# Designs tried in a protein design chat: VH-VL binders against q9fz32. Part 3

Target 1, 221 residues: q9fz32
Amino acid sequence: MALYCRDTLIIIFQKLTVADLARASCVCKVWNSVATEDDLVVSAFTAPWRIKELVGRPASVSFWRDNGIWKFAISHRICRGDSVTSLAVKYAVQVMDIKRLNNMMSDHGIYSRDRLLIPISNPEILANTTCYVELDKYAKREVAVLYLEGAPKREQPVPGTNQQSNLSADGKRRLIESLRRSMQVDDGTALYYLAIAEGDPRSALSEFSADLRWERQAGLN

## First folded at step 1 (VH-VL)

Design c4 (framework fv_prolgolimab)
Fold by ESMFold2-Fast, scan of step 1:
Structure c4 (fold): chain C 221 residues (1-221), chain A 123 residues (1-123), chain B 106 residues (1-106)
Amino acid sequence: as target 1 above (221 residues)
Amino acid sequence: QVQLVQSGGGLVQPGGSLRLSCAASGFTFSSYAMYWVRQVPGKGLEWVSAISGSGGSTYYADSVKGRFAISRVNAKNTMYLQMNSLRAEDTAVYYCAKHLGSYIYSTGPFDYWGQGTLVTVSS
Amino acid sequence: QPVLTQPLSVSVALGQTARITCGGNNIGSKNVHWYQQKPGQAPVLVIYRDSNRPSGIPERFSGSNSGNTATLTISRAQAGDEADYYCQVWDSSTAVFGTGTKLTVL
């Protein structure tokens, strides 16, 4: 009876790796339920790399299947003078590894992007950092991203993005553009309010209005 | 629109029991961890309890462990705090609060708070 | 359990910069969140994850966190900024709040 208590299973599972939790989920319904508990899975995913915080959640549970270094990448803001070759030297990685991660067939692909994913060569760089789970359109997979250059808030991911969005990428872009115009704010602000509103533009406008009210209460400027 | 509407509270004698409710709307309730935080009038904030999105994990401050029970009914978008064996020291305004965004993460902030419910334990 | 130490009160003149500190052993390794609370009201999140602002929070509010001290900075202080401010971190499964700082705008 006690063996089916979630508290007892949680204590046991706190000692397991992400791979071990996935294996344990095959034992029985209760163990499977415990193995899919987000707080346990996140802790198991971040602990080996000593990550301070993991922001966001993957759309697919398969993301949690392994926590190898290949799940992580540095998001590098492309600056004038940057090249795949110069970035490979800067980050101590191979040119081919950068190209593979970003699905690049030519060196000129970099200039059509604002940011480039860099594979992690030294895992210690992840220690005491905040990583963001993002679906990268070029890598065509979910990646735990580290923002090393530039303030994290500048390229802040959408914290409220649902585990499984029912909006297409194009539909989401259209909603963000519409909200940006309606609220007279930048894309990041519109994206944030849409996220906390679970994709509902009416609720997003309501949340924005409430935050704007707070700003007025805090002073005129 | 994210809303956390609290109910319950009131005056209760030492040793008595009371149940607080927090009704949530405007977000997918089951995807977020929820909390209770209290504040003695004129004093600072003190975390009381936490519950995971599924309800499978619960955590308590040492001062209330064994006396308080946090629970949630996701089908009703409601979280509860059952307070037993109440003491004068439990007199406080109790707030329910939510994790930021639709992601559950252990070190995130409390992004939305209920209006607060006063609990007075006195004879 | 980390001990989060805040000054009991801080005064700032209109238009000047206020700094509210939150001291804790190795607090730079933790994510620090800041809340504003006005009398009779629920707390409001003003800074999360050390330095990030929720939408609607003016750029006058900023944060930093390194070593043993986290700091909430309020530049160009306004009368409406007068409130109690609390820092908060996680220690394992426990949320720990600072003792709170009363900000007075002169």
Scores: ipSAE 0.000, ipTM 0.436, lowest interface PAE 16.3, mean pLDDT 76

Design c5 (framework fv_prolgolimab)
Fold by ESMFold2-Fast, scan of step 1:
Structure c5 (fold): chain C 221 residues (1-221), chain A 122 residues (1-122), chain B 106 residues (1-106)
Amino acid sequence: as target 1 above (221 residues)
Amino acid sequence: QVQLVQSGGGLVQPGGSLRLSCAASGFTFSSYAMYWVRQVPGKGLEWVSAISGSGGSTYYADSVKGRFAISRVNAKNTMYLQMNSLRAEDTAVYYCATDYEWLDSSGAFDIWGQGTLVTVSS
Amino acid sequence: QPVLTQPLSVSVALGQTARITCGGNNIGSKNVHWYQQKPGQAPVLVIYRDSNRPSGIPERFSGSNSGNTATLTISRAQAGDEADYYCQVWDSSTAVFGTGTKLTVL
C-alpha cells in the first residue's frame, strides 16, 4: 500500500534526479493503473460466471447490484418443430421457467416469435463467452444475453460514437426514479417502459397500465 | 456474394469538386454503417468519414470536415462521398468499407471496395 | 487525434516469427484491429479486437494488446506474408490507423 499512497509517491519522486524521475514516471504510470469504477462493477458482475466479455452497458446502475444467474439468458432462434417442451429438454430447464422468463401463459405463443429466452441451468455454459446487455421486450427488463450462434445482425452504430439520448443523464435518472415510484417497480422495469415510450413518462405509465391490465385478464399477476 | 463496387474517380483541378460512389450488394445495406478510407500513393491509410446505417449520423476526419459530405441512398444500396474545395493533398486512392461481420460491434473493416484513384492536379 | 506508431520495416526469415508493434498511449484500453495490404490491392483484415481471427485467416496470425503496445505476431512466416501491415483503433468517433510497417520475408 505504501507505494500506492499518493503522499508516499510524491516524497519518493522529490528525491530523484531528473534522469531518475523520468524513469520513475514511466514506472509510476504502471503502478498508478487502477481499475475504474465501471471496470470494477463489470468485473464483479462477470467474474463468478467467468464471462470473457460483456458487450453493452445497462441504462441503470441498479443492474449491477444483482449478479445472480437470473440476470443471464440464452437467446434461442425459433426453428420449425421447436416447442417449449422440446427446448426445456434441450437446455435442461423447466418448462415453467421458460414461460415465466418470456411472460408467456401458453407454449402455443412460441410460433409467433423469432426468438425465445432460455434461462441458464448450467452456469458453466457462460464460461469464456460474450454476453450482450439488452433491454428485452419479452422479459421486460435488461438481460445479459448469450447468443450460441453469435449476435444477430442489426443496424450497427458507428463504433466509438456516443449513443444519442433525448435527455441528459440526470434528466433520464429523475424520470426513471419518478416512474419507479409511481409504478412501484424496480429501475429496470421503469427503464423498459420509458424506452418503449421513447422517453415520454406519460406514455410509459399508459403502456405499463395496459400491460398490467392485460396480465390480470390473462391471470399472470 | 457480399461486395462493394466503387466508381467516380478521376482527375480534377484544385478547388474543384468530385463525387465518389460505392455500390453494395449481398447484404441488407441499411443495417450497416459505411466508411471511407483513403491512401496517398506510397503512404499509409487515413480514415476519412463514416455514416450510420440509416444515414442519420455522419462523421468526418478533421482534414476534410466542412469540405466533404458523406451520404447514402439505401433504396439504391449506394453510398456517396461528395468532395468539394479539393486540394493537392487530397490526391489518394479512396476505399469504401463496411464492418459486415458485426465483429462484436468493434468497427473492424472486413469488406472493402476495390479503390478509386482521385488525382487533384493542374 | 492520437498517433499510432509502428516500425517502418520489419524483416523475418522464412519459417521464423515476425512481431509488428503498434504504440499508442493507453492503447491496451482500446480494441486494436490489424490489416494486411499487398501492392495494388485493398487492405485485408487479419486480426480484430486485439487477438481474434476472421474466417479464412491462418492460425499463424495472432495478436495481443496491453499497456501502450499492441503486437501482431506472424509465426512460421511465409513468402506470401510479405506486405504492409496497419494497426487501427477507434478514438471516440474517429478511426485512427498506424503509420504502417513493411514486412520483408527473407
Scores: ipSAE 0.000, ipTM 0.420, lowest interface PAE 15.8, mean pLDDT 77

Design d1 (framework fv_prolgolimab)
Fold by ESMFold2-Fast, scan of step 1:
Structure d1 (fold): chain C 221 residues (1-221), chain A 122 residues (1-122), chain B 106 residues (1-106)
Amino acid sequence: as target 1 above (221 residues)
Amino acid sequence: QVQLVQSGGGLVQPGGSLRLSCAASGFTFSSYWMYWVRQVPGKGLEWVSAISDSGGYTYYADSVKGRFAISRVNAKNTMYLQMNSLRAEDTAVYYCARDYGEYLDYYGMDVWGQGTLVTVSS
Amino acid sequence: QPVLTQPLSVSVALGQTARITCGGNNIGDKNVHWYQQKPGQAPVLVIYDDSNRPSGIPERFSGSNSGNTATLTISRAQAGDEADYYCQVWDSSTYVFGTGTKLTVL
């Protein structure tokens, strides 16, 4: 229930453009005052931690309700040789706190991820840094993220490829889960067929069925 | 007996597509990271792609990023490499390989497929 | 593009010790793996994590890794050791293979 309401708000706010916000600001002085208040809430949120810059904005206004350290996390890029235990030692945090933040109860889950969120043990690490407000799919909430190695390079989808589905991140995730159940495969296989079908679930199912029939005909099983 | 058997490959024109398959037997496929490695005849080894044990995470060499897609179907003990927008420089023998570690944080490729020749020419 | 530099070729007399190097900036901080490849065959893992041998690999094969150089050492070289040898590391989100070394046993 709470997750449903949050998902709805996230979708709404994700569709707002800077231009739309600027138009709203010009229409009414009340809206202009509300837009100016954004600077105030950002300052209130970042000042206790002496954060230099906050990039992005939360989809839910409830994000600003608390400015406690639990709103922040380090984004650690997973490398071979990393383990939840070794990262807990490296970052001086508890293993269970890492697992809770990332909604995992097994160390094996780390290898299915590109990045892992690490709780902040020493708030001084946030001083004079840039943090990014991101909806984290594993933590299932918005987090102000610190990238020690620098923010990830912006990667474009395949150049010239039309993204016909134009789904929100949440919509795409639900589609992958649905395809996974229908095809009785893992998330990676479902994502592969969805990708070659340009986000169309019917085409994805068709391609999978055709490949399965071809493999059976060829004796590959 | 632990084995990886490859299929697919062949001659394709530049700009074409091809899908390679790698069928695993003799081990718990779903517990291992898997890789694609290629080799131009007479030249060195080049890593192409990697996929986690669950299939949830994939990695690609810069030379193939955006054109190749790695996937796996654990229920079928099979891994795939979908190759799109093929170029002459993609001509190579393609190997699938298994990581040495089961749920472990070490790496090295201990079991390899027999290799599949992919020729991109006009 | 990061590169792991190996000698193009190394020659060793039968029964003597061959040493094949793999050069890379701070490679000693990485885990290095070594592969043997004979003509027309898939590679065979001979050393993993700097110095460990997979089951079935003779004790004549050993490895070391420190600073900017990893080394594969083959003691009491045999004719059957003639092959191409490749080092390999994992670096952040990429696997890097060395340039390769052709070992000739005289």
Scores: ipSAE 0.000, ipTM 0.400, lowest interface PAE 21.6, mean pLDDT 76

Design d2 (framework fv_prolgolimab)
Fold by ESMFold2-Fast, scan of step 1:
Structure d2 (fold): chain C 221 residues (1-221), chain A 120 residues (1-120), chain B 106 residues (1-106)
Amino acid sequence: as target 1 above (221 residues)
Amino acid sequence: QVQLVQSGGGLVQPGGSLRLSCAASGFTFSSYWMYWVRQVPGKGLEWVSAISDSGGYTYYADSVKGRFAISRVNAKNTMYLQMNSLRAEDTAVYYCAKEYSDSYWGFDYWGQGTLVTVSS
Amino acid sequence: QPVLTQPLSVSVALGQTARITCGGNNIGDKNVHWYQQKPGQAPVLVIYDDSNRPSGIPERFSGSNSGNTATLTISRAQAGDEADYYCQVWDSSTYVFGTGTKLTVL
């Protein structure tokens, strides 16, 4: 109750994990607005890894739900003579981990790609670096990419573009407004259900409806 | 190009069962909610059922709840409606429909429709 | 269950403007979609999210939604516009269709 001061909430939220921020956002509108602020979420995501700068933003707020090491990868530009085995040795990672990260069953799959994502074995390499939020079309996932050689402008996907989603920032705002109207709830509640549904508005509506049915059965409404 | 091709309709006696199928092509089937909407001949449209993209969530109109079961097999790009304990009032043309890509509550593509007749 | 009320029929002269209404409690707070259905055919989406047109739908079709009434407007009506028209909303966990309106082009 004593935590209604916005400045105090910001200081507190800067010390929470991304999962804790997502949970806190369901408490009240003031907490929700602070927890979903771009700079706070980015700080919570980057602070454990001591990342200097995160360029770009994911397609949905659900990206921030989890900041484990699997959210990060090294971008390795494929060169003649490269193989999954040789890259596993070079980066001190397991062949199987490279294949899983890149959605691969066959080692020959690398020749159709311009890059391969390498798992982070030593999180220390992320310290004081710049990472780029990108969609990798072969791995079919959003990833925070580290470029050891620097990010080449010609091959680098445009940072800040929602590649998995065709929705612009305007489209996302209209979606949140539409969800709020349909659920007849505040923005914080709509964002909470979107977060637990990993950005899928259908699943968000389904979870919300299930919670309403449970509340009616429990006699809370 | 997006296509929804339906099958499985026919004549059935009251209390009987039928399974309708809707085969999808031309879009990433596993990314969209799918729906069944019916229309009694000469009457209006009535929503019957909805299924989430993963198949984990299903919704039913009160008139069919407990008797109908919607399902999907994303690997086969196919959705089903299992209809049990059929009643005369279930006689209708059944349409499958796809979630609209630019709106989360509208239906952009519809199947050709399948007639289900429940009669003795 | 929520009900969306439409007039049973609307007549319009060739080249004139037709207006089809969809009445519902606080429908202005919901997203309204409109479908055109010709005899023996599946419905076709003509307006989504109150006022937006899908690709391929003529500019003659427009929509509005406020208060308790949504309206589909068809300007410069053509013979090919003759069809049944249905409004539709999502309301909590239910998809609701209007009662339908038969448009006759004279």
Scores: ipSAE 0.006, ipTM 0.441, lowest interface PAE 10.8, mean pLDDT 77

Design d3 (framework fv_prolgolimab)
Fold by ESMFold2-Fast, scan of step 1:
Structure d3 (fold): chain C 221 residues (1-221), chain A 124 residues (1-124), chain B 106 residues (1-106)
Amino acid sequence: as target 1 above (221 residues)
Amino acid sequence: QVQLVQSGGGLVQPGGSLRLSCAASGFTFSSYWMYWVRQVPGKGLEWVSAISDSGGYTYYADSVKGRFAISRVNAKNTMYLQMNSLRAEDTAVYYCARGYDILTGYEGDYFDYWGQGTLVTVSS
Amino acid sequence: QPVLTQPLSVSVALGQTARITCGGNNIGDKNVHWYQQKPGQAPVLVIYDDSNRPSGIPERFSGSNSGNTATLTISRAQAGDEADYYCQVWDSSTYVFGTGTKLTVL
């Protein structure tokens, strides 16, 4: 019965919520096998929000137990002049919800990060988009992330962890070589910006970009 | 000097399994994302899989998702591609490649060094 | 699904300039990389991030990327430049390679 009805079971399970799939998996072995299939779980997670594609998979299967809007967040690239208050207005969310999602005690904590998670106020924003399953160290959990400006050209490494492990002489050399390539400058220039950024490559790139903007503005004026 | 030396490969029946290996030397392996790219003989290049520096994140092309598993052992400077449920269309030369230098976070994703390639033939 | 279109083949006379194009919607907003592949060999990176040349690649190789077209330019073509050339971008969820161009040096 179960064997020849597998296709029917798959169709039935595709109509269940993620929570209902978890409950169904406790009934019998065949149901448990079908309910834990990756394609069914992903479909159940994405279909309510009409998400086109989910990139990456969670390390913990408990991620799939709930597909509520709080599982999703916008990844906002922090720019000079951004504040939790201004971003709350821009994204039509509450300041407290941003702070809670990012485990922030105060607004000034925003500048210790390259990106800030913004809670979803209007679920329609998820429709026909690509979301990325990422472990956010500050939120301390896996989040399905939406990049409105486009995903980073590559997945970004966790902030701070790799720099600390690579502060050896070899790591510093590689960091300078990478900055030289990324900024298209000589070693001396890369070393200068790395030094004023106290070894933080993101801060080095930010300072370099700021100086280039200043030079362009001075040239135009 | 950066070197990527591949092993594994060979002839396998449809539905079979095969594991490819890529041994790295000449750089800090644990600091780089690593990739698998394949090429059907006489055809173009196709990205297959990616693995983060720590091995904590893995990505797959839709054509191999659920069948292939990429992994790495940083202590051995080696990465692997476990290929299951192989199909005739998986027949290709498989290259391992080193990608983006993770230290900057803003460089483009490109493949700066490639292994010699390993032929995988899936046929009866 | 993004597609990067290259001409199937390009011919260039010895000592002249070859141009290989890579067409894609808004490709100028992406970083384009170029690989050279000779028969029986692994690909070799010749241009990264649109216009940068890796150590060991002759200055005769250059790149540009704007609008819907990226271009690999090989000046003063030599017999040893004869190969297949592939452009490549990262596009949101995948790494996309061009269809490939066979360069013949006459």
Scores: ipSAE 0.000, ipTM 0.406, lowest interface PAE 14.7, mean pLDDT 77

Design d4 (framework fv_prolgolimab)
Fold by ESMFold2-Fast, scan of step 1:
Structure d4 (fold): chain C 221 residues (1-221), chain A 124 residues (1-124), chain B 106 residues (1-106)
Amino acid sequence: as target 1 above (221 residues)
Amino acid sequence: QVQLVQSGGGLVQPGGSLRLSCAASGFTFSSYWMYWVRQVPGKGLEWVSAISDSGGYTYYADSVKGRFAISRVNAKNTMYLQMNSLRAEDTAVYYCAKDSLYYGSDTYYSFDYWGQGTLVTVSS
Amino acid sequence: QPVLTQPLSVSVALGQTARITCGGNNIGDKNVHWYQQKPGQAPVLVIYDDSNRPSGIPERFSGSNSGNTATLTISRAQAGDEADYYCQVWDSSTYVFGTGTKLTVL
């Protein structure tokens, strides 16, 4: 009779994997109602990784069907001197795994970004942490994101203006293309250096050269 | 300990240009949004521009769009405001200001520390 | 341009309670911050997120926000509280300051 007590069933279900919950829900109405509760689904998803809290919910129910480590990623805040190679060493992951996760073709694409997703190499890093379910534009899917420094201040989705310099739109496009060729980087990286140089291509090249010198000194190139 | 030191103010003629600088210390500059706020002498506060922690997002008040450009160099802990095509109505004390806290605390979009201000006078 | 309306001036007797209002459509759905500015000085944040005090701000300062009105309350007013006060919100893609209120302590 104890097994028909809701509290007892909840304790039992909390020990099951997500896949096992689907099987249990077919037994009877009481078991089915317990298995479909939001709290149980979240507990089943987080318990194997010992995650303290999951913030947000996926738009797609299919997100819950698989609790593999690839559902999770570290959000790394890009700093001067960072490269895909240096971050691969820092986080003990492969360069190609970072590139695949972020759908990127060039290592230098990171300079136009605030953050980069890093694959989880050691699942223990998730223990007792808060993860955020977010639709990531680079991964092009929902990801449970870990912020090692705490959740960042929100980036506004669209700037109030498209101009980050005093140049005309046409002049800016020509300068970006010129810098892209001169620095042998993607357009996002060229745009980043042009922006920090206030539209001055000489200053942009100077800042890029300074960053390359720093990377060579740090052994990151 | 948190300190914002401003420079670059002065007198300019209408149509001229001027660049303001804000040097930050006492906090992790690369972790915070930064702002410019101005005040016409004897009048109220007006937000001018905002820049994200990376510099990837910039925002401007309608009165300055297309004329002003905000930028930052995190390696130098410095933020700039490039002011072009200056008008008499741009005459004001310009303050740089720091965002209060990271998201998740609901304290976003407040200005917890301010620079000393620099006067920009636009007259012929 | 959204407008945050404040009274031009408010007078309070020494030791009494001053209330400064900030009016805006559905302002209760926004996070309101308050700044104190003394002559010749940069503004100082005195209340953030409607009702929270930064370190170093006296307990006499409190805030509330509901409906169409946010209020900064200064209890046991002191001569040193005499200043201009501004409310501020983030609204869509802009940061809006109130019209400002000059507080005079009699």
Scores: ipSAE 0.000, ipTM 0.409, lowest interface PAE 17.3, mean pLDDT 76

Design d5 (framework fv_prolgolimab)
Fold by ESMFold2-Fast, scan of step 1:
Structure d5 (fold): chain C 221 residues (1-221), chain A 122 residues (1-122), chain B 106 residues (1-106)
Amino acid sequence: as target 1 above (221 residues)
Amino acid sequence: QVQLVQSGGGLVQPGGSLRLSCAASGFTFSSYWMYWVRQVPGKGLEWVSAISDSGGYTYYADSVKGRFAISRVNAKNTMYLQMNSLRAEDTAVYYCARVGEYSFDSSYMDVWGQGTLVTVSS
Amino acid sequence: QPVLTQPLSVSVALGQTARITCGGNNIGDKNVHWYQQKPGQAPVLVIYDDSNRPSGIPERFSGSNSGNTATLTISRAQAGDEADYYCQVWDSSTYVFGTGTKLTVL
């Protein structure tokens, strides 16, 4: 009975994990309305890591499905003398983990990049920090990014991150459905690849195929 | 090794058309946004147009909207600027340029073509 | 369209420090890039994202950006630094270049 009071439900939901919050949302209408509030989802995602603030929001709700450490990464500004090996030592992570996170086949590729994502070795580094939800072009997924030296300034929309669409709403819906069938994925996945391909369905298929092939090579499928 | 080579400029009468070409080599052209920037002789730089890596999104300066069309053929590593209804004020050196390679959302231009002079005069 | 204001010209003696400013309302909230252009040549990127140097650009080139002013600093000025310098930002729908500054090395 007391559990149907909105104030009581909000307190309970604030203490749930992301997985549990999603599960509660599927059970009943009262729980569903509380569970879909933005503040509750963000709180559930950040609380285990004691993150002070999460800036930005993911394009896909699938981002909230889990809050494991692999959702987070340090953004390291590449300096002269840096190498994957030296950064692995500096951040106490494995070379292979850095390469996997950044979709790198060769260590030589870092000098074509301004920044490199570093896996989180010690989760305590996230405590009382601000993380930024960003679509990373090299990781090809949304990542909650920590900037140890402070976040770079950004303007929206930037050409490399443009979310603009040249299609009508109806045309975009039909395109997403067509891609979903071709790729044998859900609507959210099709929308994700169309978004990173900036509305070009051929590029969306190409990006999906590249990711699938990389996952198979890395044994992540 | 990384290089942009331009062609297609010249003298055209007002109301005429020209197509500029920019051929890329030494990098994965299909992974980069590309720009056109112009400079009136003796004056400063003015951004003209931008095209996404796939060619799906294009941007234009207000001064050229409806008259200029940017395009690219990634299989040929080439970008184009189709210039229609040319005016005397379009007289400039036109540069193609690559978006910076070091940042996900970078707006800087790190590699530039040699420039192509376009003169619109009777 | 925001306007980025630069001094028309700056003079510096050999071996001294030149400072070229780029003024714009709240420019400190934007990423500023700097280009060097010598007569008859294409521009060359010398600073990106406020203070970063591309490979091959000497350490004597540095940048800063805060409030309403971005600054390109050229320490130990050399004759070869004589050129036009342009600042540039991305606005929400366009690229904006500064008015340009001619640097003369005396």
Scores: ipSAE 0.000, ipTM 0.412, lowest interface PAE 17.8, mean pLDDT 78

Design e1 (framework fv_romlusevimab)
Fold by ESMFold2-Fast, scan of step 1:
Structure e1 (fold): chain C 221 residues (1-221), chain A 122 residues (1-122), chain B 108 residues (1-108)
Amino acid sequence: as target 1 above (221 residues)
Amino acid sequence: QVQLVQSGSELKKPGASVKVSCKASGYTFTSYAMNWVRQAPGQGLEWMGWINTNTGNPTYAQGFTGRFVFSLDTSVSTASLQISSLKAEDTAVYYCARDWEYYDSSGYFDYWGQGTTVTVSS
Amino acid sequence: SYVLTQPPSVSVAPGKTARITCGGNNIGSKSVHWYQQKPGQAPVLVIYYDSDRPSGIPERFSGSNSGNTATLTISGVEAGDEADYYCQVWDSSSDHYVFGGGTKLTVL
């Protein structure tokens, strides 16, 4: 009975991880209303990394299901002379980690992008900072972005760039299509790896690559 | 409003040179690659190559190396195609097209210029 | 070199459904984009990433892609749909964009 008192539920939810909080929202109407409290969800997401402020909100509640370091990235504005290799050296990260985060299977074409997402190698850089929840148009994922040179100026959205009202359905379809292209497999295979990766395209590509390497080592492919 | 505006039609003699321009507006020029597409009279679309608008590095399709040069003037958001030593077979409509991509080099052309007709005749 | 094959022409009666195919080896593993070109005009994107529709393109336009064939489907065809239609893919093995030969849709 104590669990159905709103004050008790709030205290319980304050101590849950983001994943647990998202699961709790599916149990019943009372739990769902408490689990959707903005402050509780934001606090659970930011507290492990000691983030001072989270600006913006995701279009999909699935964003909140995981608060691992891979949800965070440094925004690097691409300049002439940049390459994935030179940025990997600059930020002390691996080339493969940059490619995975940005949904890249090729090392070509970064220069048509306005930014590249850089993985967080040292979580301490997030401490006492402001992060921005953004949909990255090229990676097609929602990410909590850290701006080392300061936040970008507020700009009017470009028509056709972000479709907020249909974003989750369009994003899901494009993730499957991007995985199909990158892995050069059929829809069923792409869906399989996305499913075992619990919707994370980075993990899906990683699992597929591991299976492909194993098959090649075994002489099957 | 995104817009690509190309220079006007050209009539040239064999051996001459021509420069076709494509002026972009309504977006950050250096954030999107620019492609060039040719269409000979009564024929289909033929991809010529692309230019990286941030680095200025061009990539040419087979058959368009040598006489064809892609260039940029980022200060005026303009991409240009120069064709030297013109031949009758260069007679075509030339299009610039903006490349929007989900992954590197796997995009599509979301906006096109209106086309520039180049006619090579004596 | 990768090749996309389209029928040179397709005829359809007004109000009926037109299907334009784009054949390519294992094209189902690639993402297919479709362009509409009317006489004297620049091409216009009508379908991207196999089945996505740009803003302003009617719901009558749809796409699919599996195995060795991608298809552009236009339901309830109108006279204004008369045009040449081109499919396009990125061929990662050659680092080239490839266009199909084009299909002339005639509404009779």
Scores: ipSAE 0.000, ipTM 0.427, lowest interface PAE 15.7, mean pLDDT 76

